# VHH binders against Cytidine deaminase 5 (CDA5): the designs that were tried, part 18

Target 1, 346 residues: Cytidine deaminase 5 (CDA5), of Arabidopsis thaliana (Mouse-ear cress) (q9s7l8)
Amino acid sequence: MAQQYKFVFTAEQAASEGVTDHKKLPKLIRKARNLVKAPSKVGAVGRASSGRFYLGVNVEFKGLLPHFSIHAEQFLIANLALNSEPKLTHLAVSDNGTVFQDPCYDCTRFLKEINNAHQIEILIKNAHGRDGSFKSLESHMPDEFGSESILSAEPSLLLMERDNCLALIDEDSAAGGISSNADLCSFLKLEALKAANKSYAPYRKCPSGVALFCEGEVYAGWYIETVDRTISLGPVQAALVDFIARGEGKGFDKITGAVLVEKKDAKVGQEDTARKLLEKIAAPNCDFKVFHCQEERKDWITGAVLVEKKDAKEGQEGKLLEKIAAPNCDFKVSHCDEELKDWIKL
Short names: E, the ipSAE of ESMFold2; O, the ipSAE of OpenDDE; V2, 0.75 times the mean of E and O plus 0.25 times the DockQ between their complexes.

## First folded at step 5 (VHH)

Design s52 (from k12 with S56R; framework vhh_brivekimig_d4; at its last look DockQ between E and O 0.52; V2 from the best seeds 0.00; counts 0 for: pae E 3.1 > 2)
Fold by OpenDDE, look of step 6:
Structure s52 (fold): chain B 346 residues (1-346), chain A 122 residues (1-122)
Amino acid sequence: as target 1 above (346 residues)
Amino acid sequence: EVQLVESGGGVVQPGGSLRLSCAASGFTFSSYAMSWVRQAPGKGPEWVSSISGSGRSTLYADSVKGRFTISRDNSKNTLYLQMNSLRPEDTALYYCARWTDYSGEFLKYDVSSQGTLVTVSS
């Protein structure tokens, strides 16, 4: 059973499937598509910078509008985030296992939120071609929402690790952070908070996290925001990605607990959507609770050093730091002529 | 029928290490999240660490983060707590506890062990 529900492959595991490089991504597409529990079977296969391979599948929810659905590409990206993968390098998407097409418009926009989106290569293969070809995602990117969207000009930080420095607002929990030592029943709550702290919500600044409980196991996800909010992935959806990826084929009806953590009075609240989705897929035995959080501190990053190659695009990484760092962050850039990976030292 | 029995407590010097065990019986161990809780003399119970049924998810109190490691062997129905770099403030009676869903809140505890004493002193 474990082999059948595998969504993440090490390089070695992929090699055993005949995937020894990015050109052979299509060899995993059948596995992805076979995991789909929807009428339309869309599979996505991606190679991460770590050398691991990830699968994505579309998820549809019976009785709910399409906007609740998860696209295969979104699934894959969420899966990357959940596994702390910093970059996606290659992507293949297919709805029939033979033709590999560009991601849809919405998924393309979703992909653009990734920090290295400009480096992502997409497999294009028609029905008559054996090997297909890779093209840059950038070459297929839709026109930006408009020159007037200041938000569209912001650096993409999706898949970058982050800590939103959130703490629970619990009247019963002593104001002091995650360690409410007095709350013996806070395991799922804390997991949801942990997820919220990883939430990518740079535009509306409304991070949220969800923890699901099923048969003694916790599954968690967080809000992934896009410039266009309609394409964003909700925290429940993200948690369900974790559930599907690690739950070994368990049904949603086996989920008996769910906790949402979001900011109090958030401009973008997730509670209603979360409740609706969970009621539909996990009722009647799912107990859903909502807790609120607030920012604990804003100045957690007080210093950073960026090391870049001399020929690197100037300013991009700096802008990234500015987006996540407090105003009091002392940021310095050092350039190196040697081939090295860019890194940030705090 | 349901029983949790802890072991491994004792006296240790500051900076020392101990490994606690909790043997579970009378229920499907892998289906339950488990926690370690401790109670110092004159203080209330303090949550230490939790682990999901499969062991894939772990959480720690800030006071023990980086020093303690919770783990489990479902084949042996045993919960573990590796305690390193022990401090006098870690002195407490340590309990293992089983999750229950009957409370209306997630990961309430319906069963706990008798406790094993850990004393950290020079």
Scores: ipSAE 0.266, ipTM 0.710, lowest interface PAE 2.1, mean pLDDT 84
Fold by ESMFold2, look of step 6:
Structure s52 (fold): chain B 346 residues (1-346), chain A 122 residues (1-122)
Amino acid sequence: as target 1 above (346 residues)
Amino acid sequence: EVQLVESGGGVVQPGGSLRLSCAASGFTFSSYAMSWVRQAPGKGPEWVSSISGSGRSTLYADSVKGRFTISRDNSKNTLYLQMNSLRPEDTALYYCARWTDYSGEFLKYDVSSQGTLVTVSS
């Protein structure tokens, strides 16, 4: 039954589970924890500004180093990103269903990549039975957010839509690589490129995307970078979040095709990690291919935006670009070409 | 029994529009990616468009981008192809096909419909 493996709830669907407002988030934590397949069961529940509710679960890979794993909070944020949610408003995390604690150091750094991170309300309920309450991430962990200048200094755009303006390099081009019969590789190559164009990689400028194929469906995810690269979420892990969230309980061993798109000679490369993970968990002969991309200069504003101003997190530059963009432009935030600043000059 | 039955073909003037339908039965429709394929007189089969099981992912041949739209309604087990701005070179037998689910070196179709003729002429 499709409802058994549900990771996204409309406000109405959440209400049918007893969640009529954010104070009731704990009513979904058991459902999240029951979806965990790892031995340690950590659940996360979040409310987005849209009013939808999202589940996150930890994912562990037996026999692999811990950095391959996905934390429940990372899962939740990737789930939001994959559903184009611009803001997370409330978060609850528990490893036992009764104690709700602040995110760990790694997950706090991950959350800080969201533009409204200082305002995210975290449920805190300790073991000795005190009433739970929501406190902002900033007020609960003020040392992590520092001074007022840090709070307003630079945008963090993890959940914003974006176009990195990437195209496959000539030998990998879709025009040169697509057969007249759409093979699986061609289909996944274009989906992985689409995912790479959504990638959040502002620090090292090495965006990447992964597309997975299983039983007639495509699942995709993109690299989500943090300041501390060891906490970043790889594109294959993000694609596995999509797979788990939409795959209705399918095992990883049913994944029969995968494509990674990343920049050639990227300083932070994803191929070795992705290959090692997929070889361990996917179908025995999963067809895994890697293609390379590079930034492309836009000749008109058709989906690339530079955000450089102090007030950029409030979207003032985005509103201006709507006024000057070409008629067919899908306006999005972009980090694809630094020289684009000369075209917009905001 | 797995079956695909198409409809909606016919004769249309250049610049006109047609909508093709493909009714699926005998399998879990939402679990399979689907394609439209066409074969012009005297030519081999040409892939036109594909769509994932949920409908979230689509892909088009360059010759039809911007003019054709693939869609599906999983509640009705039906695949569609909306064809706009039709050209004489779109004249062909159009059929729908289901992607195989097997693991292997390459993907191929395991079931196809018999086809419906689309003729674009003055």
Scores: ipSAE 0.382, ipTM 0.741, lowest interface PAE 3.1, mean pLDDT 79
Fold by ESMFold2-Fast, scan of step 5:
Structure s52 (fold): chain B 346 residues (1-346), chain A 122 residues (1-122)
Amino acid sequence: as target 1 above (346 residues)
Amino acid sequence: EVQLVESGGGVVQPGGSLRLSCAASGFTFSSYAMSWVRQAPGKGPEWVSSISGSGRSTLYADSVKGRFTISRDNSKNTLYLQMNSLRPEDTALYYCARWTDYSGEFLKYDVSSQGTLVTVSS
């Protein structure tokens, strides 16, 4: 049944397994180990602010170095993103699907990218190592959060709704007309572009997305960046999270098409990693194509501060900013006592 | 053994609406992407819209985007096309198509041999 490959549970479904609140998350890890036919045991379970529970599994690729793999915590976060969950509230981790353990340091740093990360509670072993209790990330690693607060270059907004306002270079995102190439490539191009527009890339500003085709269905994922680039999740890996979570146990060798959308000459490029991974796991005749994107409107503003004259008409400057700003813009209006030529600042 | 049977066509005035249906049999419906293709009198065939196996992904021709909605019900093995704000240019024989091969080189698909006629007349 579909339950055998279940990676998302409603609160009611989790309660049927004896998980009525976050304190019972370790029970769900033990129960879930028998529910997924994934290549590895359940390694992470989390509760979202929606009340839904999410699972993550470790995914390793035979013959590839560990940096190609997907950690259970990365899987879970990608799964939250794919389901438009805005917040993770509680997390429990296991390395073997049977007993809980403390999250690894790298995975904890990945969690810090989530909005409201200070309030995420993780299950930590107590002083005598037998039982565990939930601790906030800030409580577990106060020095890390203190340093980030003082030295942070960019705010962490992972899991918040985003539109990077990207458009394809050389080709439009949608096409009409009967053509074998147009139908497959345009379809995957569109879904890969949509994924790139959801990509979290605040540090190096190189968003990207991947779409995969398997037996009549499209699976997609996007690059999720961390301040430490070595633990970032690539777009192919994110798309494989979607494939595993929704693909009903299908093998990777059934993937027959793939499209990557990324910026041309990106400082952090994905093509080489994506190509190497797909050549190893996908169908031998899998068609992999790369298309380049760019920001559609250079005059669009995100996170802007509008500075206006003290006596400006109410709403005029704000309405203008709404027309210029990107869809995910969070702007503020500040009144100025002196005459300014610039009325919008970032 | 693949059978695709279209229905729901008819005559409507400009600005009107119609809902087309395609009943599929002889294959595992949810394992195939599906499309609507139309052919206007004296013109070649034109692709209209496509939908993935679960219905999660959809694609539309520029000429119908914002006016037509493709959907499917896998429990009933049925494909739908909701057509709103119809124009005289939408007058055509509409065909349901099953995609049979996504090899990345050549697409192969089966279409209904009959179709359903949509006439938009003032």
Scores: ipSAE 0.576, ipTM 0.810, lowest interface PAE 1.4, mean pLDDT 75
ESMFold2 (binder alone), look of step 6: mean pLDDT 80; pTM 0.793

Design s67 (from k12 with L59I; framework vhh_brivekimig_d4)
Fold by ESMFold2-Fast, scan of step 5:
Structure s67 (fold): chain B 346 residues (1-346), chain A 122 residues (1-122)
Amino acid sequence: as target 1 above (346 residues)
Amino acid sequence: EVQLVESGGGVVQPGGSLRLSCAASGFTFSSYAMSWVRQAPGKGPEWVSSISGSGSSTIYADSVKGRFTISRDNSKNTLYLQMNSLRPEDTALYYCARWTDYSGEFLKYDVSSQGTLVTVSS
């Protein structure tokens, strides 16, 4: 009887396992530990707005400090992002796929970054830890949503489509040979740049991405930041989520190449962490290269002004601009009596 | 023996379309990333597009992005390049290539074909 490497289930596939709706999510998490081969036991199961179900596993690296590790909830969120899921609707967490537990404090703060965070339903364990009941994240931690929902100046848009409008720095592009020769190293460089352009880095403005090469296949991931300084997912960890989810059970020791793209002199740099992790887990001859990027301005967005109607909710103007404008785009918001929202350009 | 055989080249008007094919044999096609590379008359080789073994990852040179689509059919051991909105500057001999590794910043193909000629002219 063969086991499948599955970290994503369609609604039909989940139904074949007896999971027809979110109320049966506990059924899937109990079965999931035997449905996939992974470095550790399934620790999280989520349902996306698409109706698809996602698995997350805890990943720990022997001999490395805890901050290198990937929590099951972080794995699941990275997996959602890698599959372009815009919303998480339901989440259940377990340390071994059998006994349910509440999400840890750090992971709860990470969930709060998702654009529909106040409506995410999480499974809260009962007195026996065997079953549980779903409770909204906002209901579970009302104080976290009350003041911040009203006064939030920066919207939480994790999982929303984004483009950081980053380009490789001329010196690194010229040195990399993309423009003048048939440079095969460019594949990892461009995939890492593509990943950096999806990076969620609203607080410290240091987006980054990693691409990994293993046996003819590329795996990629990007830095996912939280307002809480103690927990964020590094780009190499995010790329390893992609590797585990799509790599059909391959060992990390088969990774032979890696590229990191990040801003030069970034306040939050990823090179040291990525290098140390890859030296520990990847092939002994794994080649690791770092390239630098910078923002590429779009003239039709620079100097844009958004005019909003007077009754617009607090923070919604910033949410709209963040969603459709490039990060660090020069823009202004003003309120008017008109019902329409107008863009004013240079 | 490892072989790559291209087809689909020809003469086309500006704005036209062509579909190139590359039939691979002698190796496990799905285990290799593949590329399309072109060489215009009197110029050096220019990388056009690459695709991973499963087809899940694709990249394109800026000069062809939005106009060309790389794809593969692993059941037929065949690589494709769909070229739309062709321009005179796309005139070149087109080669398919198998990756040896990624470690070099220079062309490192262990197998290359004889190429197929694409001419875009009015």
Scores: ipSAE 0.420, ipTM 0.730, lowest interface PAE 2.1, mean pLDDT 74

Design s70 (from k12 with L59V; framework vhh_brivekimig_d4; at its last look DockQ between E and O 0.20; V2 from the best seeds 0.00; counts 0 for: pae E 5.8 > 2, placed apart)
Fold by ESMFold2-Fast, scan of step 5:
Structure s70 (fold): chain B 346 residues (1-346), chain A 122 residues (1-122)
Amino acid sequence: as target 1 above (346 residues)
Amino acid sequence: EVQLVESGGGVVQPGGSLRLSCAASGFTFSSYAMSWVRQAPGKGPEWVSSISGSGSSTVYADSVKGRFTISRDNSKNTLYLQMNSLRPEDTALYYCARWTDYSGEFLKYDVSSQGTLVTVSS
């Protein structure tokens, strides 16, 4: 029997450790530090709107630069996304699993991307150094939460259900001869595409996803972008969060297959980073393949809305459309798009 | 060593349903991803669906998505394919296959030579 890791707790499971609500989150961090082996301690614990509790750990890779690592808060958010949690309500962080820390600036900026960021409460140390108190993320980072009109401000949509409307390009999906045999082994390719379609990439429009294969099981994750690219979470790192959370203590050296799906002309590519990381940690004979995707044609209803709003002030029609069109589609705005006009006519 | 025995095929009317089974033996069933592959008369093999060892991940070919459901019962070492809204184009020999790793060509490794025939006709 392998040692199991627990990174998700039901309300009942948390209550068994004396954690009946968010005010007792500090207890869960201390108890949960026993769920991971000595090199890694629980660094973050959060409560979702579902009432479930989620853990995050810091993951560092021997021989790789710090930017390859996964911060505990990034782990937690990826774990929320992987479990389709729409909102994070409360967060507590710890440096060593024993004492509580204020979240670092980079991690709080990552949290700002969440769709309910204004409502997230984080545990902050009090002036007397005894017990912390929960403060809203907005009160902790007031400069990041400016007052803007609905047409001028982009909504933060991280953790909202998303479909980027991506499909594999013809050259990567063609059938015939050797390629038909490759299509018959399309499990990881389709899982990576599903992951890419969940990818949060609002600033640079380069969504991507990764699927990993280990001992008959698939683990997947997707690129989660922040306005500052340096604190974004790569798709292979997100897939490793899934692997750690569900892999029952298996080592990374058991990963024998990996697929990355990303846009063909991505300005921010993931291939080199993913390959370097997998070469370092995965099985020596791990097969890594990259496939390319592109956006599918906009649906007729989205096109009709775009045409209707073409007389809005230039630069505002796209923001208006994003507020009223499906929130789960990566939509390109063009008020004079001839292709869109012809598509609507049909 | 590895044995895979398919069953559940038959003749059905368009719009009908069938449930295929694959009984596995000779290996630790729960440690392997499994697939269904079909071969229509006069055509090459076509991948239909795959399921991970725990059943947490499932994928489907576009031609069957929304109509077919792959599942497994690891306590019985059995793989299933529930086929609904069957079409004449679904007529084929259906094979159970074991996927040992990503780089492996699973159709040549661990595929049952027997198969089970599904015929959709009036």
Scores: ipSAE 0.617, ipTM 0.843, lowest interface PAE 1.4, mean pLDDT 75
Fold by OpenDDE, look of step 6:
Structure s70 (fold): chain B 346 residues (1-346), chain A 122 residues (1-122)
Amino acid sequence: as target 1 above (346 residues)
Amino acid sequence: EVQLVESGGGVVQPGGSLRLSCAASGFTFSSYAMSWVRQAPGKGPEWVSSISGSGSSTVYADSVKGRFTISRDNSKNTLYLQMNSLRPEDTALYYCARWTDYSGEFLKYDVSSQGTLVTVSS
């Protein structure tokens, strides 16, 4: 029974299904599509750089607007992120199991957030085609997408490991940590915080995480932001990806607890959307709580040494430390007359 | 009858290690998240660690992070707490507790063990 709800395949497991290379991705598409619980059955199959294969499925929520839905591609990417996969190499998407098409415009944009997006190959297969062909995602992307990334000083690093260095704001916690003996039920809160710390939110800087509880198990996800906010995946949606991937077909109605962790006074708050979604899919038995986090004070940096060339331009001193170090940091500057690469050898 | 029975407590020197066990009976063990809680003399209960039903998720109090490891063997209906680098401040009665769904309230413990004493002293 456990095999029926499998969303992640090792190379060996994939091989047992006849998938021995990226050209055989379509062999898993039926499995993906069979897992879809929506009228439209879209499956996605992806190969990660680790050699693992991941499935994605579209998720629709009855009674909610389409923007709450999860595209199969988004599901797959979230699944990659949840499993700490650093790269997607090949992708196949199909809504009928025979034809494999380009990701939709929105999903293409979503995919572009991946650090190695330019290396991703998409399977294209027509109804009459036997084997299909792979094309670069980059070749599918309009030129206009390149300029939007300039809006953020940060590179698109979706799937890269991230630590947002967030701590809970707890009235009873010293220094933002959960040190209080009063909170004996901190499991979901801490899991949500962990998720928030992994959140990809480089544009609005509003990371968030959600932990769901169902029958003794915890499922977690985090906010995945895109340049276009409308394509972003909310933390509840991401957590639901985890729920679907590991929950062995359990219904959302079995979710009895949910915790959202987000920044206090976040410009982009997730609470309302999260509440609405959970009320729709898990009510009335789901207890939903919201906690807030903040960036940890970097007071652990008590000393730093800047090594710079003697001819270094004025003003470079301390600028970085001012941003990352505590006010009481002992900052020293050392000058090197030689190339820095040679200094490392000393 | 639902029962939790802990074992493995004792006296250990600072820097030493202990492994606690909690045997569960009377319920489907894998369907419940479990926790370790401790109570030092003269202090209130302190949460130590929690683990999901499958064991896929684990969390720790800051005071024990990096030193303690929670685990479970669902085939044996047993919860474990590996305690390394023990400190005098770790001296406490240690309890295992079961999470439960509570109608109208967030997750709570509904069953706990009697406790096993861990003493860290020179």
Scores: ipSAE 0.688, ipTM 0.882, lowest interface PAE 0.7, mean pLDDT 86
Fold by ESMFold2, look of step 6:
Structure s70 (fold): chain B 346 residues (1-346), chain A 122 residues (1-122)
Amino acid sequence: as target 1 above (346 residues)
Amino acid sequence: EVQLVESGGGVVQPGGSLRLSCAASGFTFSSYAMSWVRQAPGKGPEWVSSISGSGSSTVYADSVKGRFTISRDNSKNTLYLQMNSLRPEDTALYYCARWTDYSGEFLKYDVSSQGTLVTVSS
C-alpha cells in the first residue's frame, strides 16, 4: 500500500518511533518532512500537554502568492486545534532534519496567539552536530511578550475552547425543510457553521469556517486570526490541514464540495481568497458555496439595568453592562434616583 | 448487489425510544456518507440526519436535534438512529440513504431502501 500518512501520534505510537520523551522529538522530523509534497520540505513536530505528538508540514500552491501557503508551524497549530489540544509544550522545526531553528518572525507572531506561548520550548540545534537545547519562546524573544487586555472576558488565546454562538441567517438556515431533486440536506453548511463557531477571530470579530467534501468524508477548519492579518491562517487553509492530516494521501483534486460560512458584511471576508484557492487546487467541478451567519447572543441584556452603588465609584457597572448588553441596548449606570427615568428602556 | 435493509421500527407511546438499524451490503460501507430520511403519511420526504464515512461528522435537522443520535459501526456495516423523546410528529417511514458526492448545498444520494415504519401514538 502507499506510505503511512500519520500526523498524530499517541505517546505509545511515538515511543515505537523512538520518541520516548521530548528530547527525541527530532526522530519524528524525518517523518514530517517525508509527508511534505512541496518542493521545499519543512517539517514541524510538537508535543502537546496530553502527551500526544503532532506533525506539521508546509503546504505550497504553485502559481499562487505566498500568503496562500501554510507554514509547517501553522499546520502544526491547526492540527492541535482540530484535535482539541489545549497546550503545545515542545516544538521542533527543521528544513533538513539536522538543523533546528527558531520559527521565523511571522510564525513566532502566530505562535504568540497560543494560551501558553510564553512556556513553549523550542529546540535549537546548529549545523555542527552538537546536541540541541530547548529554549522557551519567551526567553528567546522576550521583547515580544506583554500584558493582556484589560477587562477581557473573551478567550484571548488560540487553543482555548470557544463557542462564537453563531447561527445561519434565516435565508440560509434551510437544512432539509425543502429540497430539490435528489438532495436532502446541507451537510457541509452545518459542518462549516460548527467550524465558524470554533474560529479564533478576536481582533476583527469576523469568525468563519470551511467544510470540504471528498469521497464520503468531511474535512473542516476555521479562521485563525493574528493581530497582523497577513499572517493569519484562512479557514480554507485550516480545512486543508484537516484534509492532509486525515485524508491518507488523497490529492486536492479529489475535493468535490466546499462550503464557507462567514458573517454577512464581514470586515474581513474570506470568500475571494477561498474561491481563488479552491479553483486552483480542487476538482474541476468542485461545488463551492458561501453562506452567512450572525451572532446569537442569548446571554445579552436587551433592556436597561439600573445600578445603585452607595460606596463605589460611579461607572463601574457601566463597563460590565456594555460588555454583556446587546448592541442596541440603551443603558446608564448611576446611583441617584433622578437618573432612573433615563435608564428604563423596557 | 448494493443493498440497504432497515429494521427496528414499531409502535411506541409519546416520550418513548426506538433504535433503528440499517444493514448495508455490496459496497465498502466505510467509504460512504449516510443519511436517515423520513416520510410521514401524505407528506413529502424530510431529511433527518447525516454522518460521514468515518463517523467523525454528524448533522441533524432542527426538528430532531437533541433527541436523535446517528451513529455507525463500520465493522458491522450498520448505520443506526437512536430516537429518544419521540413525538407523534415523528411518525413516518424511515429510510437510510447512501451518499457519494456533494452538489450545491446538498449531499447526493444514489441508493435508498424500503424503510422501516415508526408509529408514535397513545
Scores: ipSAE 0.564, ipTM 0.835, lowest interface PAE 1.8, mean pLDDT 78
ESMFold2 (binder alone), look of step 6: mean pLDDT 79; pTM 0.785
ESMFold2, look of step 10: ipSAE 0.134; ipTM 0.628
ESMFold2 (binder alone), look of step 10: mean pLDDT 79; pTM 0.783
OpenDDE, look of step 10: ipSAE 0.026; ipTM 0.471

Design s71 (from k12 with D101S Y102W E105K; framework vhh_brivekimig_d4)
Fold by ESMFold2-Fast, scan of step 5:
Structure s71 (fold): chain B 346 residues (1-346), chain A 122 residues (1-122)
Amino acid sequence: as target 1 above (346 residues)
Amino acid sequence: EVQLVESGGGVVQPGGSLRLSCAASGFTFSSYAMSWVRQAPGKGPEWVSSISGSGSSTLYADSVKGRFTISRDNSKNTLYLQMNSLRPEDTALYYCARWTSWSGKFLKYDVSSQGTLVTVSS
């Protein structure tokens, strides 16, 4: 009779639920929608390029404005990012496990931040909403992919691994300043800084991360930006995705500590939103601290992916990146076909 | 009832190694962050190392970083501290601790253990 909280399935685990390929994804939706007690129970299920399946659920907070909520599709993307999945191949959404929904229009713009977004297949409902067919994201919204205005400024690398090469501004950094104090705040600073270094913030350059403490365990998440800032996912919301997915059904009122790491005087600040949300849902005695970070070298490239055509003759780009990338920056060189040139080049 | 039983202490020469163990019972071990705390003769307690419930995150005091390794086996409800390149300054009674709550910059913990003595001398 033990309740199961399962947000990640291996191919074998999914097969035991009757899901052997993406055409059977809808079978997992009913599980997703019932994993949280949210009033609006929307579930999302996705298949990653690894062959693993991921669940997302809509999370609403009583007494808070809708922009604090986590849409099922945002939950799914954060869940993929937390598990280091580089690509999403298929996505399906339902509000009750019986009637299928088209993904939220705003959330489909979130999907465009993923590399190879034009190849993602989404389940589009039929006229009655009881079944549907998979269509590529690009074929569903061709005008959004034909326009340079949405994807042209920065490469769409949301799920690619990155390191923002951030360090705490204060001399008391977790990496170098921990000695003999039994300081949980330093522990949470380290985890929040690690999260900030994974943050996707290509448009406004304001990465951030959050770490939460609950009953002996740390949960973390990071800011995930979209070109439209209003549909971006905040770092506290991303950390709550980790909390829900790994926390075995624990209530938010058990969260007793939280740390936010963000840039000082960031144009997109997270402190006010995080504080208001935690005051509403966390333990009454929850301690919340904010620390500030900065790039270790502003003239170095951090967490970049070099994307080249296979027949590119100017191999000097790779050598240049090696000279100017930060010492702890991880980058990789990949060749792209003609189709990817427009939106994934550095 | 929460019980923590340390073992593995002893007398060792400078540069030597020891492995401490802590057997836990009376709670869901995998749900709690654990720490090693030491108290040298005539001094107050000093935090040494911490590990998350899953074991995915570890933290060390600067005085032991690179020399000590904290680990856990959740299937055996056991916490470990591998101590290498031991120095006379590492001489202390070592306690394992379970985090019960958190307030400000300091953890609240259960220490129902007797500790294990580590002496580094010739």
Scores: ipSAE 0.024, ipTM 0.487, lowest interface PAE 6.4, mean pLDDT 73

